# Designs tried in a protein design chat: VH-VL binders against q0atu2. Part 333

Target 1, 119 residues: q0atu2
Amino acid sequence: MLDKKARIRTSREYRNVFEKGKRLSGRFLIIYYVENALDNNRFGFITNKKIGMAVIRNRIKRQLRAIVREYQGQVKNKHDIVLVARAGIGKSSFEGMEKDYIAIMKKAGLFARNANKID

## First folded at step 16 (VH-VL)

Design b48 (framework fv_ivicentamab_arm2)
Fold by ESMFold2-Fast, scan of step 16:
Structure b48 (fold): chain C 119 residues (1-119), chain A 119 residues (1-119), chain B 110 residues (1-110)
Amino acid sequence: as target 1 above (119 residues)
Amino acid sequence: EVQLVESGGGLVQPGGSLRLSCAASGFTLSSYGMNWVRQAPGKGLEWVSIIYEGGYTDYASWAKGRFTISRDNSKNTLYLQMNSLRAEDTAVYYCARGSEYEPYFFDLWGQGTLVTVSS
Amino acid sequence: AYDMTQSPSTLSASVGDRVTITCQASQSIDSYLAWYQQKPGKAPKLLIHKASSLESGVPSRFKGSGSGTEFTLTISSLQPDDFATYYCQQYDNYGYPELTFGGGTKVEIK
């Protein structure tokens, strides 16, 4: 589970990321990201009704949080990052979502060089 | 103040190679997605390639395997290495900066450099 | 890749005229469309992004509208400086970008 300090929690904070942030799209995910004035990173997650029913959206949200947590140590400090799930994500595997996340974060310049290593 | 200047264009025979350069001034190139866009004489615009802030690259399907985009951050310069050139590659090649917020539309362009592929 | 079709290919107009250029995408691109102006022998200049967002320094007579598959660029009162070729460009993608431009619309003096 992500620490409370690592989560974007208010509508005002989400609005700031969408309005001022950079956008980068992947196969299943879009990220919006902006540098913050804090000493840590914060993540937000958006899964809308186009993805599917509530049980699918809740599964996707849990899986995205797990992916973010796993790669948390590779993310450059001082960013607010919002992950928006695209409609097609409901048909993706966990590995597909993970691969897409890594690719987008590397393109954004938010990941260290060895972020794609698997044990 | 803020500008892009291309160089390296010229006459090349079919099958030949050529490297284009794009010198950036007034901003840090590595903080943006950088693109190459070409235009055949009297024709429209065609996207070639992008290098993202994180250093990863993507290419138009017809360019993949023949063209390589790269950058040298210490020289604040973008490159396009073109191999196996064909007559249909004849065009003015523009260096174009992706927007601050999204790398896929272009808010700054160089003057272009002409590449002619002919015997 | 999305096909982008512009119409008309050429348009003759007089100073003060209202000019409308249309851009059609072969599939929905939401609002991920930019408009550029290009004068002879010069590089393109960005006018509008995200279908309707006017760039800083671009005159308010330029307006973009539309979403999905049909988009328009309107110049409400054409000025001498506006005789140029205009291009639309889609930038909707799903991880592997294939950015595509329309064929261009040349706005020439009547």
Scores: ipSAE 0.804, ipTM 0.905, lowest interface PAE 0.7, mean pLDDT 91
Fold by OpenDDE, second read of step 17:
Structure b48 (fold): chain C 119 residues (1-119), chain A 119 residues (1-119), chain B 110 residues (1-110)
Amino acid sequence: as target 1 above (119 residues)
Amino acid sequence: EVQLVESGGGLVQPGGSLRLSCAASGFTLSSYGMNWVRQAPGKGLEWVSIIYEGGYTDYASWAKGRFTISRDNSKNTLYLQMNSLRAEDTAVYYCARGSEYEPYFFDLWGQGTLVTVSS
Amino acid sequence: AYDMTQSPSTLSASVGDRVTITCQASQSIDSYLAWYQQKPGKAPKLLIHKASSLESGVPSRFKGSGSGTEFTLTISSLQPDDFATYYCQQYDNYGYPELTFGGGTKVEIK
């Protein structure tokens, strides 16, 4: 589980990201990202009914959190980042999600320089 | 004032090469997704390439291998290297800025520069 | 790559007329469609993004609608300044863009 300080938790925090942040779309994910005034990054996760049953949504959210945790140390500081799961993600493998996440983060320039990421 | 100014267009023989430039002012080029879009005389618009904030690049299927998009952050300038030019590449070439929210919506355009490929 | 079919290619209308332009995608693009206006000798101008979001400064007589594969641009009451060529533009929203413009619709004076 992500540390408490690394989580977007309030509706106001989510709204701020959606209203002021930039957006990039991948195959399975959409990310919204905006600079924050903190010294750490915060992550949020959105899954909706289009993805599937609650069991599937919970699984996807768990998997996305795992991916974010894995690469958290390589993300540029001072960002709020919301991951929105797209329809069809439930049919994706974990590796597929991870690959999509990496691709989007690279496009956004959110990884620190010299970060060794696979394509 | 925010603007884009293309340059480098001109007459070139088939098989030749040409590099276009797009100078940005009033904003930081590298903070946006930047695009090249061309328009043959009397024809419609055709997307050529994009460079994302993170530096990743994408191309139209027809452009891959012959066209290369790049930028110089120190000069706040976008480039399009065009090789193996053909008559059908004759067009006005526009640089276009992706919107802050989405790099695929073009909210700022240059005046365009004409490239004529002819023997 | 996505195919975009824009219709009609040419439209003759008078000031005050209601004008409708259609854009059809070969497959669903959700709401990821933009509309541009281009006048002769000028660069295109973004009018609408994400199918229905009006850009700042664009008159309210312009309206974008649709989702999936069918989209429309409507000018409720054509003004002299509106005679131009209009283009729709899609992107796949899958992180591997194959951006495609429609063929264009020239709105000319009747």
Scores: ipSAE 0.097, ipTM 0.759, lowest interface PAE 2.7, mean pLDDT 91

Design b49 (framework fv_ivicentamab_arm2)
Fold by ESMFold2-Fast, scan of step 16:
Structure b49 (fold): chain C 119 residues (1-119), chain A 119 residues (1-119), chain B 110 residues (1-110)
Amino acid sequence: as target 1 above (119 residues)
Amino acid sequence: EVQLVESGGGLVQPGGSLRLSCAASGFTLSSYGMNWVRQAPGKGLEWVSIIYEGGYTDYASWAKGRFTISRDNSKNTLYLQMNSLRAEDTAVYYCARGSEYEPYAFDLWGQGTLVTVSS
Amino acid sequence: AYDMTQSPSTLSASVGDRVTITCQASQSIDSYLAWYQQKPGKAPKLLIHKASSLESGVPSRFKGSGSGTEFTLTISSLQPDDFATYYCQQYDNYGYPELTFGGGTKVEIK
């Protein structure tokens, strides 16, 4: 579970990330990201109906939040990041989603190099 | 002004190597995804490689193992090391910048440098 | 890699004409498609990204449309500066970018 202050909550905030942010795609995830004027990172999560029914979308959202929380300390400060699940994510494993997230974040320059380990 | 200037093209024999340079001015190269795109004489465009903002790289399947993209942040310069060159590598090679919002949409291009692979 | 089929390969037009160029992807790329203009001896110029988003400084007579597998670039009233070769480019991928361009459409004087 992410702290409320670390979550993108309003449609206006999501719109800002989509309109002004950069996009980078992975196999199961797309991220949109932009620097913010806050002293912390904020994350948003989107699982559209192409993924499957609500039970599946809710499971995916929960798993993505867990992954984001696990690697929170490796993310460069002051960013708003929205994770959009691709249609194929419903067939991925938790490990597959995690690996995709790490790869995308590293390519985006949002992770410190070798961020796979939290001592 | 913002610009990209390629250099290093020329004649090379099959099996040879060549290193292309792309000097950026008016912006910081490391803040963007940077690409190489080639075009054989009278033919269409073909993507070669990208170096992401985070320093990670990806290649067209046919380029992997023969071509290496890199950058020198202190010189604000992008490179393409080409090994084991073949006649079909003959092309104008363009340095191209991914846009602020999309690393795969190229909003700035150099003039190109011609590489001719011939005996 | 997604095959990108562009049609026609060449078209002849007059100033003031409405020109339409089509691009087809071998599988859905959502809206992740860009359009470029290239004049002889020059580098390409980005016109449109995300299928329909016009780049700053590009004339409003250029319009992109489509999603999924079928896309069009329309020039509503062709100007002398518009005689060029146009390329579509997909940039949808499954974690391993293999960007592909269409074969190009040469718009030449009738």
Scores: ipSAE 0.420, ipTM 0.826, lowest interface PAE 2.2, mean pLDDT 88

Design b5 (framework fv_ivicentamab_arm2)
Fold by ESMFold2-Fast, scan of step 16:
Structure b5 (fold): chain C 119 residues (1-119), chain A 119 residues (1-119), chain B 110 residues (1-110)
Amino acid sequence: as target 1 above (119 residues)
Amino acid sequence: EVQLVESGGGLVQPGGSLRLSCAASGFTLSSYGMNWVRQAPGKGLEWVSIIYEGGYTDYASWAKGRFTISRDNSKNTLYLQMNSLRAEDTAVYYCARGSEYEYYYFDLWGQGTLVTVSS
Amino acid sequence: AYDMTQSPSTLSASVGDRVTITCQASQSIDSYLAWYQQKPGKAPKLLIHKASSLESGVPSRFKGSGSGTEFTLTISSLQPDDFATYYCQQYDNYGYPELTFGGGTKVEIK
């Protein structure tokens, strides 16, 4: 699980990322990201009703947190990043979500140069 | 003062190649998504390609395999390598900067450089 | 890729007129639409992003509205500097961008 300090928890913090951040869309995910004034990264997660029932949304949210945690060490420091799951994410595999996350983070320049690459 | 200045346009025969340059000043090119957009004489605007902050690229379907977008961060310059040129590629080519909030709308444009593909 | 239909293709107007340009997407793009102004021989200039957000330095007589599939650009009290061609552009995508511009609307003197 992500440490408390690595999570965006308040409505005010989410609003800041949405209002000041840059948007980049993937196949299953959208990220909003902005540089912060802290010593660490913070992540937020949004899953809406269009994805499906609560059990599906909860599964997706857990899987996204697991993916973010797995790649935490590759993320450029001092950013607030919010992941918004798109309606189609419920049909994706864990690996599909992971590949989409890596692709958007690489495009955004938020991953270290030598982050995992798929040929 | 922020500006983009294109160069490298000219007359080329069908099947030929041409490389366009776009020199950026007043901002760091690698901190933005950079795009090429073209406009045939008397016609509308058509998106060609993007290079993201992370250095990854995407292309319009018709441009794939023929056009290559790249940048040289040390020279703060964007390029478009165009191969296998056709009469239909005749256009003014603009380099355009994605905004600070989103890659895909363009808040700064160069003056354009004319490419004429004709025998 | 989304088809973007812009209407009218040409609009004749007089200084002081209110003009409206319409842009229709073939499927919902939420509010991910920009408007550009282009004068003859010049590069396009961004006027509006996110359907209704006016860019700094753009006169307040320009207004964008709409969401989903129907969008409008309105110029209240047309000025001499406003005779130009206007383009809408959608920028919604699902990981592979296929950015599409409308066909343009030429606003010319009556």
Scores: ipSAE 0.791, ipTM 0.900, lowest interface PAE 0.8, mean pLDDT 91

Design b50 (framework fv_ivicentamab_arm2)
Fold by ESMFold2-Fast, scan of step 16:
Structure b50 (fold): chain C 119 residues (1-119), chain A 119 residues (1-119), chain B 110 residues (1-110)
Amino acid sequence: as target 1 above (119 residues)
Amino acid sequence: EVQLVESGGGLVQPGGSLRLSCAASGFTLSSYGMNWVRQAPGKGLEWVSIIYEGGYTDYASWAKGRFTISRDNSKNTLYLQMNSLRAEDTAVYYCARGSEYEPYSFDLWGQGTLVTVSS
Amino acid sequence: AYDMTQSPSTLSASVGDRVTITCQASQSIDSYLAWYQQKPGKAPKLLIHKASSLESGVPSRFKGSGSGTEFTLTISSLQPDDFATYYCQQYDNYGYPELTFGGGTKVEIK
């Protein structure tokens, strides 16, 4: 789904995002994010057993990767971003997860350069 | 030195309006979630509103429709527009910066500005 | 809607005492709780975030613990500078923040 360079792969890289990054929560998702020293964005995905059985967790992971890929062109460059699925995500729709992702990314200032407000 | 300085507080009649300002120095406001928190005389702390890095906003349920948080990035200043003021809005209003880890724990506070709503 | 209850509302202590303040959430907030110190006429100061993570420059005698619905702030050896009011604050949310503070605990000289 995502280019190899656009994926967070190692435990050390995940740990760096959790320890140094900022956290924002949504209905179904939490993101952790930090600026990186690279020329590109990298994404990580975490689904834990609180979500449900392996079949559900695998579906959620696939759907989250699809959402991230769809909107990758809107994400400000040079960030490491980890998406953590919340326990309730297994009962959400694809559209629900997509809306949640967009809302969180906009709050974080990681989407669209014009998200800033004056007065 | 990193600091926040509030201004604009004063005496206002019930039903009136007031705009508070919070001038930031030593850091860039737009890189943080910024909050307003109030404290009635002799009482505890109460969260009012947030503006996120991305410029989106959220409010305490009782503040929706009456209060508007905004910022001017060129002046590095945060604002709170308060309308339809009630006696219950009498409080010291603090400008508070969200931490490096998330916008909801407040690692820097201004000195506060007193708003008194009375006839 | 997370209600936060602090106890006690006031406690009297002497320098060198071990002081414990409790904060109860009406439902689980995992570890998303901060502790603040406020002195009369001053703004609050952040001591601890994420229930147990001590802020830079805060003395190690301050310790936060707990998860879920019950949390404690402990001051292991009370110093003169520690007489203040302490507040807990929950910040767990599901996309729509409703941040809530506890009612505060005043630590006063015995």
Scores: ipSAE 0.795, ipTM 0.902, lowest interface PAE 0.7, mean pLDDT 91

Design b51 (framework fv_ivicentamab_arm2)
Fold by ESMFold2-Fast, scan of step 16:
Structure b51 (fold): chain C 119 residues (1-119), chain A 119 residues (1-119), chain B 110 residues (1-110)
Amino acid sequence: as target 1 above (119 residues)
Amino acid sequence: EVQLVESGGGLVQPGGSLRLSCAASGFTLSSYGMNWVRQAPGKGLEWVSIIYEGGYTDYASWAKGRFTISRDNSKNTLYLQMNSLRAEDTAVYYCARGSEYEPYGMDVWGQGTLVTVSS
Amino acid sequence: AYDMTQSPSTLSASVGDRVTITCQASQSIDSYLAWYQQKPGKAPKLLIHKASSLESGVPSRFKGSGSGTEFTLTISSLQPDDFATYYCQQYDNYGYPELTFGGGTKVEIK
């Protein structure tokens, strides 16, 4: 689970990322991201009804938080990042979501270039 | 004033190589996804390649192995190296900036440079 | 890559007419579709992104709609400046990005 200071909490904060942020899509994930004025990164997670029932959406949110937490130290500081799960994510493996996340973050320039490459 | 200016087009023999340049002014290339798009005379638009903010690249399936997109941040210039050219590569080549919100939605375009592949 | 089919290929209209152009994707692209305008000898100009979001400076007579596989660009009251070729472009990323454009619709004076 991510520390509470690393989480986007309010609807206003989510709206700010969606309105001012950049977007980049992958197979199972979309990220919206914007530089913040803080000395840390914050992450938000969106799973909508198109993914499936509550039990599936809750599993996906849990898995995405675990992935984000694992790679937290690799992310460029001072960003608000919202992960939006695409409709097809419910049929993905954990490893599939993880690979998609890494690829998107590298393309966005949010991971250090010295991180493992995705060919 | 935000501008993109392509250069390097011309007549080249089948099997030859050519490098296109795209000089950007009024914005920083490395902060955007940058695209190459081509248009054969009298035909429609065809996407060629993208270089993302993070420096990673993707290509149309037919362009892989023959074309290489790159950028020189110090010169604020985008390149397309084209090898093993064929008659069907004859087209006007445009460089295009991905929008602030989405690297695949292209909001600024150069005027294009004509590449003619003919003996 | 997804096939993108535009119809009609050519459309004749008069100033003041309502014009509709259709774009169909071979499979669902959600709302990840852009519309461009291209005048002869010029580079394309982005009009609309995410199916319905109008670009800054684009006249409000342009409207995009649709999601999934069917999309429409509507010009509510055609102006002389609107005679051009229009292209749709999908940008849904399913495994790897490969952007595809529709074949274009030429809007010409009647």
Scores: ipSAE 0.495, ipTM 0.814, lowest interface PAE 1.8, mean pLDDT 88

Design b52 (framework fv_ivicentamab_arm2)
Fold by ESMFold2-Fast, scan of step 16:
Structure b52 (fold): chain C 119 residues (1-119), chain A 119 residues (1-119), chain B 110 residues (1-110)
Amino acid sequence: as target 1 above (119 residues)
Amino acid sequence: EVQLVESGGGLVQPGGSLRLSCAASGFTLSSYGMNWVRQAPGKGLEWVSIIYEGGYTDYASWAKGRFTISRDNSKNTLYLQMNSLRAEDTAVYYCARGSEYEPYYFDYWGQGTLVTVSS
Amino acid sequence: AYDMTQSPSTLSASVGDRVTITCQASQSIDSYLAWYQQKPGKAPKLLIHKASSLESGVPSRFKGSGSGTEFTLTISSLQPDDFATYYCQQYDNYGYPELTFGGGTKVEIK
């Protein structure tokens, strides 16, 4: 579970990310992201009715929070990031969602690379 | 203000290799998704490849394995390494900057460099 | 990958005319479509993104509309500077981008 200070909670904060942020699409996820004026990252999660019934949307939301929490230490500080689940996510595995998240975050340049790990 | 200048085009034999360069000025290359787009003589536009802000890359299916996109942040320069060239690769190659909001539409383009693959 | 069909391939028009160019996607791309203008011997110039969002510095006579699979670019009162080839480009993707352009529409002097 993510701490309160690491969550985007208000409609105003979500609106700011959608209106000013960058967008990047994955297979099951879309992220919107913008640099914030804080000393920490904040995450938001959107699961719309296209995904399925409330029980499925709640499971997906819980699984996405678990993924975000696991990789939290790799995310560059000072960003507000909103994850929007795409319609097809309900048929994905946990591993599929995790792989998609990592790929999108790497493309966005939001995962900090260790300077000692060179390709 | 923003400028992109391609170079490195020329005549090359089938099976040969060529490296294109795109010198950027007026902005920081590493902060944008950068693209190569080509146009065969008298024909339409065709997307080739992208390098994302995070350094990750993607390619058109036909370009995968033959073309490599890269950048040198210290020189603010984008590259396209083209191997195993074929007659159908004959085109003007454009360097194109992905927008501030989303890297998949292109707000600035260079003037292009002509690559002719012929015996 | 989404096929992008652009029509007409060529049209002849006079200054002051209303010109409409159509772009059709083989599957829904929501509103993830851009329009470009290209003059002979020059690079393309972005006019519109997200189907209808006009770029800074682009004249208001250019208007984009549509969503899903059918899109239009309208030039309400054609000016001499508007004789060019126009391209649509879809940028909807599901992780692996397969960006595709329409075939182009050449707007020629009548």
Scores: ipSAE 0.802, ipTM 0.904, lowest interface PAE 0.8, mean pLDDT 91

Design b53 (framework fv_ivicentamab_arm2)
Fold by OpenDDE, second read of step 17:
Parts: C-alpha cells; sequence; structure tokens
Structure b53 (fold): chain C 119 residues (1-119), chain A 119 residues (1-119), chain B 110 residues (1-110)
C-alpha cells in the first residue's frame, strides 16, 4: 500500500486533477496529471465496471499500486497523478501494464532525469 | 502572440531527403505535444507524427522508418526529417500544437510549408 | 487506425440555413473528437474538442454533439464566413495514436 500522504483521497482532490490536469492515454491506462503545492507526489486510481467484476477491479488496483510503488522514487516531485484503468486492462499481463505505465510517464516527462526505465 | 512558422519546404526528387523546421514563438515548445500534419493538394488532412513533452515520439504507420520528428529546446524549434521521399508525399506540411490539456487535438497551426516530390 | 467517415462530402447551402455534418468512427472513441474549419489556402482552425466543447472565440451557432461512434457538427444559421471545409478528428485510438481525420465536408454556396 502507498503511504497515506502519497494517495489522492478526496473527491475534491480528484476533481482538481480532472479539471486542471493534462491527459495522456495508453493502451491500458489513462493518466491525468497536474502540479500540486506539496513536496510530494500523490497518486489516485480509478477502475470502473467495464473492466470486469469487483474481483478483477480489485486485482487491477493492487497491480497498479505495485507498479506505482516500484517507480515512485523516480517520478518528478510536486505532482498529483490519477491512473484510470481502460477496459482492456483486465486481459493484460502485469508486465504489459507496467510497460504501458512507463511509456505514458515518459510521454508526460514525469520521470526524473537519469531515471533507469526500460520499455 | 502564440505562433508557429514552418520552413524548409521545396522541390525534391523521388528518393531524396528534406528536413522541415517549425519555429515556435510566444510559448515553450517542449511544454506541449507537437505534431506534424500534412495535406496533399486538394485532399484531406493526414496526421504524420507527434513528439510529447517528455520527448517520446509516435508516428503514423505509413511514416515509420522514413520520417523522424525531433525538437531543439534551445531554439524552440520542431523538425521533421523526411527520407526516401515519394511522389505521394507531396503535400503542405503543417506543424500543430497539441492543446494544453491533451496533445492529441491541435489548437495552434502554422501556415504550412509545401513539399513537392517530382522528377 | 480508426476510420473516420464524414458525410456528406459536399454540401450546398444558403445563408441562414441549418447545416448538419456527420462523422462516424469505426470504433467507439467516447467523446474524444475534434472539429476543424479550413478555408482555401489557410491552415485548419480548431472549433470544437471533446465532441461538444466550443473553443474560445467560436460563434455559438456552431454546436458539436454525439458520443461513441456517431457525431454531428451543426451550424444553426449559416453565415457567409462559414463557407469552408470541415474536418472531424478522433484522438483516442487506444492511446497509441494513429490520429485520424475524416475525409472532410465542403460547405459551399448554393
Amino acid sequence: as target 1 above (119 residues)
Amino acid sequence: EVQLVESGGGLVQPGGSLRLSCAASGFTLSSYGMNWVRQAPGKGLEWVSIIYEGGYTDYASWAKGRFTISRDNSKNTLYLQMNSLRAEDTAVYYCARGSEYEPYYFDIWGQGTLVTVSS
Amino acid sequence: AYDMTQSPSTLSASVGDRVTITCQASQSIDSYLAWYQQKPGKAPKLLIHKASSLESGVPSRFKGSGSGTEFTLTISSLQPDDFATYYCQQYDNYGYPELTFGGGTKVEIK
């Protein structure tokens, strides 16, 4: 689990990201990202029913949290980032999901310089 | 004033190469997704390539291997290297800025530069 | 790549007419559709994004609607300045963009 301070938790926080943030799409993920006024990053996760049953949605959330945790230290500071799972993510492997995340984050330029990322 | 100005177009023989430039003013090029879109004479619009904020690049399937998008941040300039040019590549080439929120639709366009491929 | 089909290809109308242009996507693109206006010898101009969001400075007589695979651009009362070619463009495409435009609709004077 991500640290509490690294999580987007309120509806207002989510709304701010959606209204003021930028959107980038991947094969399995969509990210919304916006600068925040903090010294740390915060992550949010959204899954919906088109992904599948609750068991699947919960699995996807666990996997996305694991991916975010893995690369958290390499992400530029002062960002709120919301990950939205796309419909096809349920059929993706963990590695495919991770690859998609890395690609999107590279597109956004959210990784710190000299970050070691392999697609 | 926000502006894009293309240059580098001209007459080239089949099999030749050409590099187009797009100078941006009034905004920082690297803060946006930048695109090339072309239009053959009397025809519709065709997307060619994108370079994202993070420097990641994507291409239309037909453009892969022959076209290369890049930018020079110090010059605030976008480029399109075109190789192995064909008659069907004849078109007005536009540089287009992705919107502030999404790089995939284009809110600012240059005037275009004409590329004519002919023997 | 997603195929975008516009209809009609050409539309003859008079000033004051209600004009409707349709755009059909080969697959659902949700609401990620833009509309552009292009006049001869000029670059395209963005009119609408997100299917229905009007860009700043665009007259209110322009209206975008639709979602999924069916979209429409409506000009409630055609003005002389509106004679041009219009293009739709999808920007979803599963996030590995082959951004595609419709074939265009030329709105000309009847």
Scores: ipSAE 0.804, ipTM 0.933, lowest interface PAE 0.6, mean pLDDT 94
Fold by ESMFold2-Fast, scan of step 16:
Structure b53 (fold): chain C 119 residues (1-119), chain A 119 residues (1-119), chain B 110 residues (1-110)
Amino acid sequence: as target 1 above (119 residues)
Amino acid sequence: EVQLVESGGGLVQPGGSLRLSCAASGFTLSSYGMNWVRQAPGKGLEWVSIIYEGGYTDYASWAKGRFTISRDNSKNTLYLQMNSLRAEDTAVYYCARGSEYEPYYFDIWGQGTLVTVSS
Amino acid sequence: AYDMTQSPSTLSASVGDRVTITCQASQSIDSYLAWYQQKPGKAPKLLIHKASSLESGVPSRFKGSGSGTEFTLTISSLQPDDFATYYCQQYDNYGYPELTFGGGTKVEIK
């Protein structure tokens, strides 16, 4: 679970990201992102009814939050980022969602080109 | 104010190589997704490649392995290295800036540079 | 990749006419479609993005509409500066972009 300070919470804040933010599409995810005036990053998560039943949508949201938390330290500071799950995400593996997230974030310039961790 | 100027086109033999340049002025190239789009004489537009803000690249399937998109941020210049050229690569090559909001539609275009592949 | 079919390929019109150009996608692209204008010897110029969003500086006589698989560009009262070739372009993708353009519609003087 992400800290409350790291989460986009209000409809107005989501609307701001969608209206002013940049958009990048991945296989399972779309991100919308915009620079904020805060000292930290904030993340939002949207799961559409086309993904499946509430149980599946809630699982996807939890898994996306876990992925975001894992890579939080690699994300360029002062951004509001909304992850929108595509219809096909329900059939993806956790690893598949993780790889898609990393790829999109690297393309956006929000991650380093070599963001993959090595021992 | 915002301008893109292509150069480097010319006559080249089949199997040859050529590097195109695109000089940007009035904006910082690295803050946008930058694209190459080509147009064969008397024909329609065909997308070639993109370099994203983060420096990652994608290519049309037919261009992959033969063409390489790159940029030099210090010179504010975009490049397209073309190898193993064929007669069907004959076209005007345009440098095109992806929009501020979405890198896949093009708000600013250069004048184009003609590449002719002929024996 | 999404096939983009544009019609008609050529259209003859007079100044003041209402002109409609159609673009069809082989599968749904939602509203991720742009329209461009190209004059002979010149680079394309962006007119519309997201199917219906008019670019700054583009005359209001240009209107885009549609979603899913069928899109139209309408010029409500054709002006001399509007005789050009028009292209649609889809930009919906699933991580591996294959951006595709329609074949173009040439708008000629009648």
Scores: ipSAE 0.812, ipTM 0.908, lowest interface PAE 0.7, mean pLDDT 91

